# Miniprotein binders against q96jn8r1131to1294: the designs that were tried, part 37

Target 1, 164 residues: q96jn8r1131to1294
Amino acid sequence: TLEFLENHGKNILLSNGNRTATRVASYNQGIVVINQPLVPQLLVQVRIDFLNRQWTSSLVLGVITCAPERLNFPASACALKRAAWLLRGRGVFHNGLKICEKFGPNLDTCPEGTILGLRLDSSGGLHLHVNGVDQGVAVPDVPQPCHALVDLYGQCEQVTIVNP

## First folded at step 5 (miniprotein)

Design i46
Fold by ESMFold2-Fast, scan of step 5:
Structure i46 (fold): chain B 164 residues (1-164), chain A 83 residues (1-83)
Amino acid sequence: as target 1 above (164 residues)
Amino acid sequence: SKEDLAKKLIELYKKALELVYKGASEEEIRKLLEEVVKIAEELGDEHLIEEAKAALEAFERGDEYLLDFYILKALEHAEKLLE
């Protein structure tokens, strides 16, 4: 079953059978990675459980193409300068550089209860799903293997994997 | 105003990045980072305060990656204050 990896940012506490990630300090050091590679048609979903509005930005999600089990995570996913494709705010980022100005909803404004999903299509396109609705292809031709990543940054202090 | 302080913060961070890139004196870079901390405290934004202090600490430890990271994050946050 889908779980968050034991290798994660240092401010993360895993619970609920490693299906819930809570950031217990500050606003950063909150990167978590799904325990299985994101293979075509696998939909990985997380629900936003708790938002702390003292912080400016919110969660980031996307994929990395490096092996995550022994990765030394930076304080924020945006500091990943290689092998990372990330959705932050309304932007799409590749290795820290914005490659798309507007894609999908603004992730900094998604309320508690929002379900966010990542899926690869048959052509290697990375899709974002919001509350079950496919937002389209955010990134074409993602290299494989790749791994779904969530950064509990800023406002987002808790997420839970949702599996239907 | 808060917008004026945010603009000044952005300007100082951009100067700090330029000086680091050029290999300017440690004292010049330290002075800029200390000024950034003061402005962040005046703004009262907890994100900017933590990032400014972390950037200064990273600089003192010679951690170029962490310095760059915190400066870029602070620039991002300060730019959002202007939107």
Scores: ipSAE 0.006, ipTM 0.169, lowest interface PAE 12.3, mean pLDDT 82

Design i47
Fold by ESMFold2-Fast, scan of step 5:
Parts: C-alpha cells; sequence; structure tokens
Structure i47 (fold): chain B 164 residues (1-164), chain A 98 residues (1-98)
C-alpha cells in the first residue's frame, strides 16, 4: 500500500498509518515522499486537508530521482536542484529554472478537499491529475526510477494519500 | 580584506535575488536565496574572526539584522530566527574584542 516514507522533512508528523502528513511548525521543512517508485500507470493521489492562509505560497508536487530513504531533506524542494521536477503554482520547475509557465490550475489557490495526482504515462511523461481530471504532460521523459514528492510548504499544512 | 568583501557582496546579491523572487510570488526560490545569503554571512563571520577585527564583525551583525527583519516582514520566521541568533552571538564576540 502507498504510504509516506518515514524519512521526511523535520517539521512533518506522519499519522493514519503513514498516509497523512502534517506540518506541525513554521512554513517549510515539510517534504514527504511516497514509499515506492512511481512506475508507469501508477496514480498517486493526495487530498489537501488543511490550509493556513497566513501564507501566500502553497504545496508543491513533483518527482525526485535520487534515493529518498536516507536523504537529508532541505528546507524546501527547490533546493533539490537537478534531482527534482516540481509543479508549483502554475509553473513547472527543474534545477531552479521554470520550464513551463502555465500548466494546469494554480496550486497556490486549490482549496481544501482538492485531490491532486501524479502519474507516469507509458512514454515516461509526468501527468498531473486534479480532482480526477488529467491536466496533460507536465514533464516529458522523466528519468527512472523516480518517487512522488509533496512539499507541504506555506499554506498547505496537511495532506492525506487517497486511493483511486 | 578582499575575501571578506567578496562574501559580503555575495550575501547582498542573494538578498537582491530574494526580493526579485518575492515580486514574482516565488516564495520557494526566495526561501532558498535567504538561506544562501545567510551562508555567505557565516563565511564573512569566519573571515572577520580570523582577522580579529571587531568592526568587520559589526558590519556582518548589521547585515544579519537586516536579513532577519526582511525575512520576518515577509513571513520567513525560521530564517529570521536563525539570522537573529547568529547576530546576537557575533555581536557579543565583537564586544569582547573591544
Amino acid sequence: as target 1 above (164 residues)
Amino acid sequence: SPEFREAMIRALEFIMRFEEALKEGNEYTADFYLLEALEQLKIAVEIAKELGDPELLKRVVRLLRELAELAYEHGFYEIAKEALKLAIEIEKEAQRLE
């Protein structure tokens, strides 16, 4: 079954059988990673449970290509550099560069209850799903193996893994 | 001291990049630039300590306090706290050298 890895950002508390991640302090140090590689056609979904509107930015979704089990996670996912492809706001980012400007809905404005999904297609393209709707290919030819990552940054203080 | 000057200039460059990232609504990138600015100030502290110069330490303290205030104003409380803790530590060291 899909769970968040026990290795995570220092402000994270896992509950609900490691299927719920809560950021219990500050605005950062909130990276969590799914416990198994994102293989083609596997849909990994999380629900936004709680938003703190004190902050402007919200959660980031993406994939990481380095081994996450013993990784010393940085304060935010942008510091993962070449190892990560990230969806933040309406942008797609890799290695500190915005590689796509308007992709899908603005993640900074998704309300509580939104279900966000990541899936690789058979050609290695990374797809974002929002409330069950495929937004298309955000990143082509993602290197394998990769793992789904959620950065509970800013507004987003809690997410829960939900099954399709 | 050219090494001290270079560390201070790099810190200022990262602060400018932080401000630009905020104008674009990019708090992730802003957070990273604040951390990089703090790292350059830690390098400047080390150089100033080696030189035994309380005036150079005071210059770093001033920029650390500016960094802390800037971070606090924009909701980056953890970075603000780290910068302030370092500023307090280094200010005490500068006073001992006087």
Scores: ipSAE 0.014, ipTM 0.337, lowest interface PAE 7.1, mean pLDDT 87

Design i48
Fold by OpenDDE base, second read of step 6:
Structure i48 (fold): chain B 164 residues (1-164), chain A 98 residues (1-98)
Amino acid sequence: as target 1 above (164 residues)
Amino acid sequence: SPEFEEAMRRAEEFIKRFEEALKEGNEYTADFYLLEALEQLKIAVEIAKELGDPELLKRVVELLRRLAELAYEHGFYLIAEYALKLAIEIEKEAQRLE
């Protein structure tokens, strides 16, 4: 069963069998990691449950290749300097630097109810899914094993892991 | 473009808030505002590119460089590097459009 790990950002409260993450304070400290590593053809999806409009920006999606159980999470995923491939806004980032300018929809403007998915293909390409639609390869070659990461940042205050 | 000007205005406002947060000693809030400023500038870039206006791109470049300098000065090196690289990229684009 897919769940968020107990090792998470300081402002996160897990519920619903650790399938729901809620940021209960401020705008940051909201990183969560999914327990099972991504393997080819496994689609991992989260639903945006709640957006707090007092903030700007929104959730960050991506993968990390370091051991998530030992990770000392920074205040935001944007501060990860190693072993991180992230989707933020319309950009793709590697270790904090943009490697792609325009990819898929703008994550900062996704409304509540949007279902976002990550999937590795057989060649190691990381795909983004939006409401069940494959947006293409965001990262062409991701090292394995890797874990899906969600940063409940800015507007995004709650997400839930959902089954495909 | 009113959308462009609004993005630039918001960027400036976030830069101001960034500096205020620094004065208060709140590095996390400062980081937030710095990132928000950068995002607004990225929006401005997209608008400028769509319009194909090199002068608008140059305005964004100027503010990106300012952001990079401020970020670097206060130890936000990752953001500084990103902003600088983006500034260089956009500057080249502006030159191609001239």
Scores: ipSAE 0.000, ipTM 0.224, lowest interface PAE 10.3, mean pLDDT 90
Fold by ESMFold2-Fast, scan of step 5:
Structure i48 (fold): chain B 164 residues (1-164), chain A 98 residues (1-98)
Amino acid sequence: as target 1 above (164 residues)
Amino acid sequence: SPEFEEAMRRAEEFIKRFEEALKEGNEYTADFYLLEALEQLKIAVEIAKELGDPELLKRVVELLRRLAELAYEHGFYLIAEYALKLAIEIEKEAQRLE
């Protein structure tokens, strides 16, 4: 069963059998990671449960290729200096470098109830799914093993893992 | 309050990191640090409102206007617009508290 790891950002509270993550303070310190590696064809999905419109931007999704169980998470995923591929707004980023200007919908404007998914295809391409619709390959040739990451940044204060 | 001063200090720190990222030619990192500074200033606003202190709100407005000007000068127009709109809103709030 898919769950969020007990190792997470310090503003996170896990509930619902570690399937719901709530950021209980501020706008950052909200990184969570799925408890098993993202292997080819596994679809990991989260639903946006609550948005606080006080903040400017919203959640970040992606993968990291380092072991997450004992990782000291930075305040936000964008500060990761380790191997990370992130989707923020409309951009795709690798270790702090923008590698694609415009991909998929703007994540900063996805409403409550949106279901966001990450999947590796058989060739190692990372796909974003939005409300069940495959947006295509955001990142080709992701190194294995990798782990799905959600940063409950800014407006996004709660997400829940949803089965496909 | 210590929490207000910490939020202001973090905002100033992120503005410095923004300047450093620009010197290194890293616009992605620069954009992120501007956003971090803006969010810290939103924290400072909420603390100042809870304290009912118009002088603290004015300090936040001053730094928001500086952030907006700096962002605009370097081509970060969306963040500049966000900061300026917030500054105008918070300036009105400070006047109400006086």
Scores: ipSAE 0.169, ipTM 0.595, lowest interface PAE 5.1, mean pLDDT 87

Design i49
Fold by OpenDDE base, second read of step 6:
Structure i49 (fold): chain B 164 residues (1-164), chain A 98 residues (1-98)
Amino acid sequence: as target 1 above (164 residues)
Amino acid sequence: SPEFEEAMRRAEEFIKRFEEALKEGNEYTADFYLLEALEQLKIAVEIAKELGDPELLKRVVELLRRLAELAYEHGFYYIAELALYLAIEIEKEAQRLE
């Protein structure tokens, strides 16, 4: 069963069998990691449950290749400088550096109810899914094992893991 | 206030539905009902504030605490914390109005 690890950002509270993450304070400290590593053809999806419009920006979605259970999370995923491939806004980032300027829809403007998914293909390509639609390969070759990461940042205050 | 009483009634109804959902093993639905209960209680708080009635606020506090306890008992920690935080804040407000 897919769920968020107990090791998470300081402002996160888990519920619903650890399938729901809620950031209950400020705009940051909201990183969560999904327990099972991504394997080819496994689609991991989260739904944006609640947005708080007093903040700017929104969730960051991606993968990490380090051990998540003992990771000391920074205040935001943007501060991850190793073992991190992230989707932020319309950009793709690797260890804090933008490697793609324009990919998929702008995550900062996704409304509540949007379902975002990550999937590895057989060649190690990381795909973004938006409301069930494959947006293509965001990262062509992701090291394995890797874990899906969600940073409840800015507007995004709650997400829930949903099954395909 | 009939609006206040309706909000409180709805909150209690959602709490009942929460318990029913748990019995059915549907945690997602249970989570939904807790959230709805909390939302109704927030509505009740706003009404009570508008009326400036500390007794109404105290009634909301009691139900918030109950919600928090139920949520916590069944592992819905984020709702438990939210409800508890709100209860504390509203309790302070009630005291200020006395």
Scores: ipSAE 0.000, ipTM 0.174, lowest interface PAE 12.1, mean pLDDT 91
Fold by ESMFold2-Fast, scan of step 5:
Structure i49 (fold): chain B 164 residues (1-164), chain A 98 residues (1-98)
Amino acid sequence: as target 1 above (164 residues)
Amino acid sequence: SPEFEEAMRRAEEFIKRFEEALKEGNEYTADFYLLEALEQLKIAVEIAKELGDPELLKRVVELLRRLAELAYEHGFYYIAELALYLAIEIEKEAQRLE
């Protein structure tokens, strides 16, 4: 069963059998990771439950290639550099580089109720799914093993894992 | 307020990190540091509002305008517009408290 790891950012509280993550303070320290590797064809989905419009930007979604069980998470996913392939706003980012300018919808403007998904295809391409719709390949040739990551940054204060 | 001064210091530090990231050619990291500075300034705003001090809000507005100018200068137009919008809102709040 898919769950968020109990190793997470300092401001996270897990509930609902570790399937709901809530950021309880500030705007950062909100990284959560799925409890098993993102293997080809596994679709991992989260629903945006609560947005606090006080903050400027919103959640970051992606994959991390280092082992997350005992990782000392930085305040924000953007600090992970080489270990992470991230979708933020409308961009796709890796190791200090914006590798795609506009991909999928703007994550900073997705409303409450939006369901965001990550999936690897058989060729190692990372796909974003939005409300059940495959947006295509955001990142080719993702190193494996990798884990799905959500950074509850800024406006996004709560997400829940949902079944496909 | 120590908490207000800390938020202001962190915002200044992120603006410095922004300029350093640009010199290194790390536009993705630079963009992120500007967003970090904005969030710290929003923390400063809430503290200033709780204290009821319009002078602290004016200090936040000054730094927001500087951040907006830097963002415009370097082509980060979206962030510049966000900072200017926030500065205008906070100026109105400072006037209300006066």
Scores: ipSAE 0.420, ipTM 0.747, lowest interface PAE 2.6, mean pLDDT 89

Design i5
Fold by ESMFold2-Fast, scan of step 5:
Parts: C-alpha cells; sequence; structure tokens
Structure i5 (fold): chain B 164 residues (1-164), chain A 98 residues (1-98)
C-alpha cells in the first residue's frame, strides 16, 4: 500500500506504518513524498489531522519530477522550482511563478478532517480532490515520472494517508 | 536572472508589509509576511546556487541577515534563528565558490 518515503524533511516523524507524518518542530522542513510514482488512475489521499493556529499559512500539495529517494529537501516545497508543480492557498505554482490564481478551495482554510487527493488523468492532467470531490485539472501535461508531495507547512502539523 | 530578481523583489515587499503590520498592531499578519519573506529568500538561494554566482548569494545573505535581525527585535526568535542559520550556510557556500 501507499506510504510516505523514509526520506523526508528533517522536522518530520513518520508513524502508523509510515502512513502518518507529523511535523514536530517549527513551521517548515516538513516535506513528505509518497513511496510510489503518481501514475494515471492512482488516487493518493491525505487527511489533515492537526492544525496549529500559531502559524498563518497551511499545507502545500503537489508533484515533483525529480527522484525523491535521495533528495536533500529544502525548508519549503517552493524552493524545488522547476521540479515541482504546487497547490498553495488557492494558487497553482511552478518554478516560482503563479500559473493559476484561483483554483479549488483555499488550502490555508481547510479544517482538520479534510481529505485532500491528487490524481493524474489519462492525458497527464493533475487533479485535486477535496473530500471526494474532483476540483478539475490544476496542471495539464505533468511530466512523467512524477511523485505526490505534501509539504506540512505552517498550520498543518499532521497528515495521514487514507484509502479511497 | 529574472527569476532571481523577482524572488528578491517579493522578499523585500514582504519585509515592508511585515513592518507595516507591526506598526498597525497586528502580529499575526506580521508573522505571515515574515514567513513569506523567508520563503522567497529560500527560492532566491536555490536560483543563485544553480547559477553558481557568489555575488547573487551574497545579496541573499544580506537580506537574510536583515530579516533575522528584524525577526529577533520583534520576538520571532524561531524564524530569526532559521534565517540566520541559512545566511551563515550560504555565506560559507559563496566563499567556497570564490
Amino acid sequence: as target 1 above (164 residues)
Amino acid sequence: SPEFEEAMRRAEEFIKRFEEALKEGNPRTALKYLIEALYQLEIAVFIAKELGDPELLKRVVELLRRLAELAYEHGFYEIAKDALLLAILIEKYAQELE
């Protein structure tokens, strides 16, 4: 089954058979990656378990096209630049640029218990799912292979992989 | 690099908004802008490293040190520490490039 890779940001502890990621310090260094490439038809879902209102922004979701097994993760996912397509707040970002300004719900305001999903369609379009509802194509033509990424940034201190 | 200059510009804008939010008595909004500024500086570090340009790295170090000082003065010690540690590491990296 799906698990978070043991290579992750330095503030992460994995538990629950590597299916739960907890950021144990600060607001950053919280990047985790799913252990399998995101192939068409695979739906990867995480549940927001714990939000710390000391911080203002929240988790980032997306994909990376570099090999994650030996990657030295930066403090935040936005520093991955060309390798990453990211959903943050209501924006879609690639290479430090906002490529869509209002897509889906605001990720900074999703409450505990929200289930967020990533899926590639047969044309390589990246979809966001929120509580089982497909929000549409956030990014067309994602390069392959790619890997689903969660950045436990700011408010979001814990997520758990959940099955569809 | 246009990407580098944009990251630096955004960082400077967020530092300005941080100071404005503090003057307005809004520490939560100030924290948001402080974190956004550090975020942009980490992007700038990544770009400057890829370009292998020690002068660009030195520019990022200068702004990281300013951000760390501002954060420290206003009680955001964890962010001040993160910014200062990054500045020290990048300063060392830039010296080794030269």
Scores: ipSAE 0.024, ipTM 0.479, lowest interface PAE 7.3, mean pLDDT 88

Design i50
Fold by ESMFold2-Fast, scan of step 5:
Structure i50 (fold): chain B 164 residues (1-164), chain A 98 residues (1-98)
Amino acid sequence: as target 1 above (164 residues)
Amino acid sequence: SEEFYEAMLRAYEFIKRFEEALKEGNPETAEKYLREALEQLKIAVEIAKELGDEYLLDFVVLLLRRLAELAYEHGFYEIAKEALKLAIEIEKEAQRLE
C-alpha cells in the first residue's frame, strides 16, 4: 500500500489514509514523498485532483536519493541543492540545474484528472508516465535507493495516489 | 512579462549605483539608491501578482531578502527591515489568495 510520508512540506494536509495530499495555503511548501523507495518496475502514480488557476506554474515530480524521513523541505523542490532529479514544465532538472529543455508534455498545462507516474526501469532509467503512456527515459542511471517526490506547487493544490 | 524584467533590471541598476556611492564615501546617496531599488522591487511584485506567476514572485522575494542582507551589512537597518517585512508580507498575501 503506497502512502505519502508524514514528513512533508508545512502547507500540506494528508487525508484518505495518507493517500491524498492537499496544499492548504500559499503556492509553495507543498513537497510530499512516497513512503516506499522507488524500486525497479514499481509504477507510482498520482492523480491531479484540483488546480487553482490563479497561478501559472503547476506540480513538479521526480526523485530524491537522500533519506526523506528527517529532511527539512525547502519552499520549492527546485531549491533542493543535492540528490534531486525533477520534472518541471517541460524541463528536466538535476540539483537546480536544467539538464533537458523539452521532455514529455508540459506539466504546467496538465488538467485535473491527469494521472502522472514515475517508474525506474531495470537499468535505473527514470520514466514518466502520463495517463498510462510511457514518455520514455527522462533521467538515465538514477542512483538507488531513491524516493518519488511530488511538489504541489502553484496551481496544483491536491493529488491522490492511484494504486498500480 | 517584459515589464517585470524591466523593473528587475532597474532594481539591479540602483543596487550598482548604491555600491558606487558607498565607494565614493557618500552614504546619503547610497541610501537614496537602495530605496529606489526597493521601489522597483515593489513594482515587480505587483506585476508578478497580476500575472499569477509564482516563480516570478519567488524571484522577487529572493532579491528582497538579498537586498535586506546587503542593507543590514552596510548599516542601513531601516531599509533592511522594510525589505524583509515586504518579503514576509508577500508570502502571507499569497496564502490569502483564492
Scores: ipSAE 0.013, ipTM 0.410, lowest interface PAE 7.4, mean pLDDT 86

Design i51
Fold by ESMFold2-Fast, scan of step 5:
Parts: C-alpha cells; sequence; structure tokens
Structure i51 (fold): chain B 164 residues (1-164), chain A 98 residues (1-98)
C-alpha cells in the first residue's frame, strides 16, 4: 500500500503506519516522498490535516525523477535544482524555474480537509486533483520513473495519505 | 521586497570580497568583509520577519550557514559561531512542538 518513505526532511515525524506526516518544528525541513513510483492511472492523494496560520506560505507538491531513498533533502522543495517539478501557490516550477504562473487553486489558501491528488495520464502528463476534481495538466511529458513529493512547508504541519 | 533583496545582494557581495581578500593574503580585510556580510544578513532577517515570508527566511538561513562554514574553514571561529547561532535561533523561534 501507499506510505511515506522513511527518508524525509529532518522535521518530519511519520505515524499511522507511515501514512501521516507531521512537521514537528519550524516552517521547513518538511519534505516527504511516496514509497511507490507515480505510474499512469495511480492517483496519490493527501489530505491537509492541520494548518498553522502563523505562517504565510503553505504546502508544495509535485514529483521528482531521482531516486528518493537516500536523497539529502534541502530545507524546502523549491531549493531542488535538478529533477523536480513542483506546484507552489498557483505556480508550476521546474528545478526552481517558474514555468506556469497560474494553474489550479492557490495552494497557499487551501483549507484543512482539502484532498490534493497527483496522477499521471496515459501521455505522461502530470495532473493535480483537488477534492476529487481534475485541474488539468500541470506538466506535460514527465520523465519516468517519478515519485510524488509533498513539502509540508509554512502553514501545512500535517498531511495524511487517503485512498480513493 | 526590494529592501530584502538589497540586503541579500550586499551580503553576497561581502562574501565575494571576503573570498578575494583571502586569495590576496589579507586576513584582516577578509574578517572585515565577513562581519559586514553577517550584518547584512541580520538586516535581511528583520525584513523577512516583518514581511512574514518563510521563503525569505530560508534564503537568509542558507546564506548564514554558508557564511558560518566559510568562516569556520578559515579560522574565524567567533563569526562562524555567531552566524550559526542566528540560523539556529530562526529555527528555534519557529518551533511549534518544541
Amino acid sequence: as target 1 above (164 residues)
Amino acid sequence: SEEFLDAMYRAEEFIKRFEEALKEGNPETAEKYLREALEQLKIAVEIAKELGDEYLLDFVVLLLRRLAELAYEHGFYEIAKEALKLAIEIEKEAQRLE
């Protein structure tokens, strides 16, 4: 079944059979990665469990195409300079470069209880799902294998993997 | 955010001048530039806190850690200690469950 990898940011505590990730300190060092590659038709979903409004920015999610098991994660996902496609706020980023200015809802404003999903279509397009609604293709032709990544940044202090 | 970018730019300039002074065999000048870099990073921390922007704090922490490593590597231990303490303090001030 789907769970978060044991390799994660230093401020993360995994619980609930490695299906819940909690950031226990600060606002950063909160990167987690799903244990299975994101293959076409697999919908990986996380629910936002807890938001700390002391912070301004929130959760980032996306994919990486490098092996995550021994990766030394930076303080934030947006500092990844290689092999990373990320959704932050309303932007889409590739290796730190903004490649789309307005896509989907603003992730900095999604409330607790929001379910965010990542899925590859049959053509390798990366889709974002919000509360079950497909937002469309954020990134075309994602290289494979790739792995779903969630950065519990800023406001977002807890997420849980949820099954469809 | 212009004030934040200005402070970060000046810090990076001073780190560059620090490295240049070391290459030229001038440790007194190098120490001066390292101190100036740390002061600019302290200004950047204040601005980032006022703006409430965590990403800006991350930029400052990254540069503080780089400055601490450079200072330590070249024997400027007190400056290295001060930069590292500031980086740790930013993280501590932000801790929720500790």
Scores: ipSAE 0.013, ipTM 0.360, lowest interface PAE 7.3, mean pLDDT 86

Design i52
Fold by ESMFold2-Fast, scan of step 5:
Structure i52 (fold): chain B 164 residues (1-164), chain A 98 residues (1-98)
Amino acid sequence: as target 1 above (164 residues)
Amino acid sequence: SPEFEEAMRRAEEFIKRFEEALKEGNPLTAYKYLYEALEQLKIAVEIAKELGDPELLKRVVELLRRLAELAYEHGFEYIADFALLLAIEIEKEAQRLE
């Protein structure tokens, strides 16, 4: 069963059998990681449950290739300078470097109820799915093992893991 | 408040210089301009507080949010986080003055 790891950002509260993550304070310290490595047969999906429009930016999602169980999470996923491939706003980032300017929809404007998915293809390409629609390859040839990460940043205060 | 308008104008000029420095491939210079923009916005906050004017504070909040968005877009995560935190605190202050 897919769950968020108990090791998470300090502003996160897990509920619903560790399948719902809520950021209970501020705008940051909201990183959560899925409990299983992202392998090519696995589609990991989260639903945006609650947006607070007082904030400008919203959630970030992607993968990390370091072991997450004892990782000391930074305040924001964007502060990860090694082993991180992230989707933020309209961009794709590798270790803080923007590698694509416009990929998929603007994550800062996705409404409540949006289902966002991450999947590896057989060649190690990282795909974003939005409401069941494959957006294509955001990152080719991601090293394995890797782990799906969601940063409940800014507007996004709650997400829930949903089954395909 | 000519002093408030001047601080806001300088902040906008520094944001423009930030974008120009990035186009020239000069991220250290860009960071200096972001920092200077933030300092001008802090000056604008103090002037608005002295005047007791919540509408002026709201104008600073709007520009702080824009600065934060631009900073995130270009990988300046820490200054973006600081600007966003400042915007929230100043918005609360504006509400207190209403």
Scores: ipSAE 0.000, ipTM 0.157, lowest interface PAE 16.7, mean pLDDT 85

Design i53
Fold by ESMFold2-Fast, scan of step 5:
Structure i53 (fold): chain B 164 residues (1-164), chain A 98 residues (1-98)
Amino acid sequence: as target 1 above (164 residues)
Amino acid sequence: SPEFEEAMRRAEEFIKRFEEALKEGNPETAYKYLYEALLQLKIAVEIAKELGDPELLKRVVELLRRLAELAYEHGDEYIADFALLLAIEIEKEAQRLE
């Protein structure tokens, strides 16, 4: 059963058997990580439950290749300077460096109810799925093991893990 | 208030110049623009409070929250935290005036 790890950003409250993450304060300190490595063909999906439009930017998702169980998370996933591949807005970022200008939909504009998925293909390509539709390879050759990460940043104050 | 609109316009202009300075590879100049944006928003807060208009305070809160997000994203936790704390304080003030 997929769950969010109990090691998470300090503004996160987990509920629903650790399958729902709520950011209960501010705009940051909202990083959560899935409790199992993202192995090839495993599709990890989260649904956007609540957006607070007071904020400008929204959720970030991607993968990290460091062990998450005891990691000291920064306030935002974008501050990870090593071992991170992230999707934010329209961009793809590796360790804070933008490596693709435009991929998939703009994550800052996805409405409540959107289901976002991450999957590795057999070649190590990281795929984004949006409402069940594969957007293609966002990042090739992701090192393994890696772990799916969601940053409930800005507008996105709640997500829930959903099974395919 | 012309003075309020001018402070808001200057804040938005400095935010724009912050992004331009980062694209030019000038982080020191970018920091100065973030700081100037915060100063203009502090001026806008004072004017909005004097006018007692909760809608003007809400407009400042919106820009303060945007400034905080930008500052944090670029590693400036001091400006980010300051802007966020000010936004929280001013949002409560706007609620009191309603």
Scores: ipSAE 0.000, ipTM 0.179, lowest interface PAE 15.9, mean pLDDT 85

Design i54
Fold by ESMFold2-Fast, scan of step 5:
Structure i54 (fold): chain B 164 residues (1-164), chain A 83 residues (1-83)
Amino acid sequence: as target 1 above (164 residues)
Amino acid sequence: SKEEELFKRAEELAKEALELLEKGDYEKAAELYLEAAKLALEAGNEYLADFYALKAIELAKKSGNEELLYEALELLYKIKEEL
């Protein structure tokens, strides 16, 4: 079953059988990673449970292609300079470099209750799903194995893994 | 139902706590999150009780109110035993 890994950002607390991640302090140090590789056609979904509107930016999600079990996570996912493809706001980032200016909806404005999904297609394209709607290919040819990552940054203080 | 009423009250307290947090009143926000956590636990929603208790702990630490912090930690321990 899908769970968040016990290796996570220092401000994270896991609950609900490691299916709920809560950021208990500040606005950063909130990176969590799914416990198994994102294999083609597996849809990993998280629901935004709580937003703290004192912050202006919100969650980041994407994939990393390095082993997450012992990774020393930086304060924010966008500080990952190796093996990371991330969606933040309306942008797509590879290793900290913005590779797409405008993709899908603005993640900084998704309300509580939004379900965000990540899926690899059979050609290795990374898809974002928002409330069940496929937004298309954000990143082509993602190397495998890769792991789904969520950064509970800024406004987003809690997410829960949800099944279809 | 009784559970629905408790849950609704917990949600209302959490919303009020968020407004106090936006004003920088960490102590009162922590008190309301703690009460929301107790009501959510009573309603049988352990997941939400856990979340509110964690918010109460965070804000109690920022407020410097040790009695409130210990109460929130005790509640979290009780919630974890029921998960």
Scores: ipSAE 0.000, ipTM 0.067, lowest interface PAE 24.4, mean pLDDT 83

Design i55
Fold by ESMFold2-Fast, scan of step 5:
Structure i55 (fold): chain B 164 residues (1-164), chain A 83 residues (1-83)
Amino acid sequence: as target 1 above (164 residues)
Amino acid sequence: SKEYELFLRAYELAKEALELLEKGDYEKAAELYLEAAKLALEAGNPEYAFDFARLAIELAKKSGNEELLKEAEELLEKIKEEL
C-alpha cells in the first residue's frame, strides 16, 4: 500500500494512515516522499486538497535517486543539487538546471481537486499524468531505483495519495 | 514540438557528458557538452546553451584541446547574442 514516508519536511503533518500530507506552517519545508520505489508501470497519484492563494508558486513533483529514509530534506525541493528530476510550473529541472521550458500544464495554476501522477514507462521515461491524461515523457531514462517526491510548496498546503 | 525534441537530445548528450566528466574523460565530456549547447540553442533555450558551452570551455582547457576550446568560445559568443 502506498504511503508517505515518516521522514519528511519539518512543516509536514501526516494523517489518514500516512496517505494525506498537510503543510502546517509557512510556505516551505513541505517535502514528502512515497514509501516505495517508483518501479516501471507503477502509477503514483496525489490529489491537491487545499490551496492557499496568499502564495504565488505551488507544488513541485518529481523523482529522486538517493535513499529517502534518512535524507535531511532542504527547505525546497529545488534546492536539491544532486539526484533530482523535478517538475515546477511548466518547467522540467535536473539538479536545479532547467531542461525543458514548457511541459504539461502550469503546476502553479492547477486547482483544488487536480490529480497529478508520476509513472515510469518500460524504457525508464518519466511521465506526468494530469487528471488521468498522460502528458508524455517529461524526462527520458531516469536512473533506478528512484522515488516519487512531492514538495508542498507555496499555495499547496495539502495532498492525498489516491488509487488509480 | 520540434524544439522540445531537440532539447531532449541536448539533455541526453549532457547526461553522457556528465558521466564522462565523473570518470575523468575531460576531452569527450567537452565534445558532448559542446554538441548539447548547439542543440539547446537550436531548440530555443539559450540559457541552457550558455551553461553547456561554459562547461565545454572549462573541460576543453583541462584537456588541452585548443581547437575544441576555440569552437566552444565562438559558440558562447553567439549564444550571448540570444540572451
Scores: ipSAE 0.000, ipTM 0.169, lowest interface PAE 13.7, mean pLDDT 85

Design i56
Fold by ESMFold2-Fast, scan of step 5:
Structure i56 (fold): chain B 164 residues (1-164), chain A 83 residues (1-83)
Amino acid sequence: as target 1 above (164 residues)
Amino acid sequence: SKEEELFKRAEELAKEALELLEKGDYLKAAYLYYEAAKLALEAGNPELAFEYARKAIELAKKSGNEYLLDFAELLLEKIKEEL
């Protein structure tokens, strides 16, 4: 079954059989990665459990194409400089560069209870799902293998993996 | 000198930041203290830069702006190298 990897950001505590990630300090150091590659048609979903509205920004979702077990995670996913494709706010980012200004709903405003999903289509297109609704292709031709990543940044202090 | 000009500009920004803080504009005050800290460091005054950076961190936390907080904390580490 899907779980978060034991290698994660320094402020993360895993619970519920490694299916719940909680950021226990600050606003950063909250990167978690799913324990198996995001293969085509696999839908990985997380539910936003707790938001701290002291902060302005919220969680980041995406994929990385490097091996996550050996990564020394930076303080924020946006600092990943190599093989990362990220959705933050309304933007789509590749290795720190914004490649799309507006895609899907604003992740900084999604409420508690929102279910966010990542899926690769058969052509390698990365899709975002919001509460079961496919938002379309955020990134075409994602290299494989890749791994789903969630950065519990800013407002977002807890997420739980949910089955489709 | 260039250092004297940087120092003067840092003091001007810190004064403007204090005025904004008195009006309750934490975000703008944080940004101006951050800029003042950078200029004070460039002017060769790491002690003053430290004071301004601490203010920027405090006010960035109050405003909830994580990116400004990240920048201010990185600057504080750089300032500590000069102390």
Scores: ipSAE 0.006, ipTM 0.348, lowest interface PAE 10.0, mean pLDDT 87

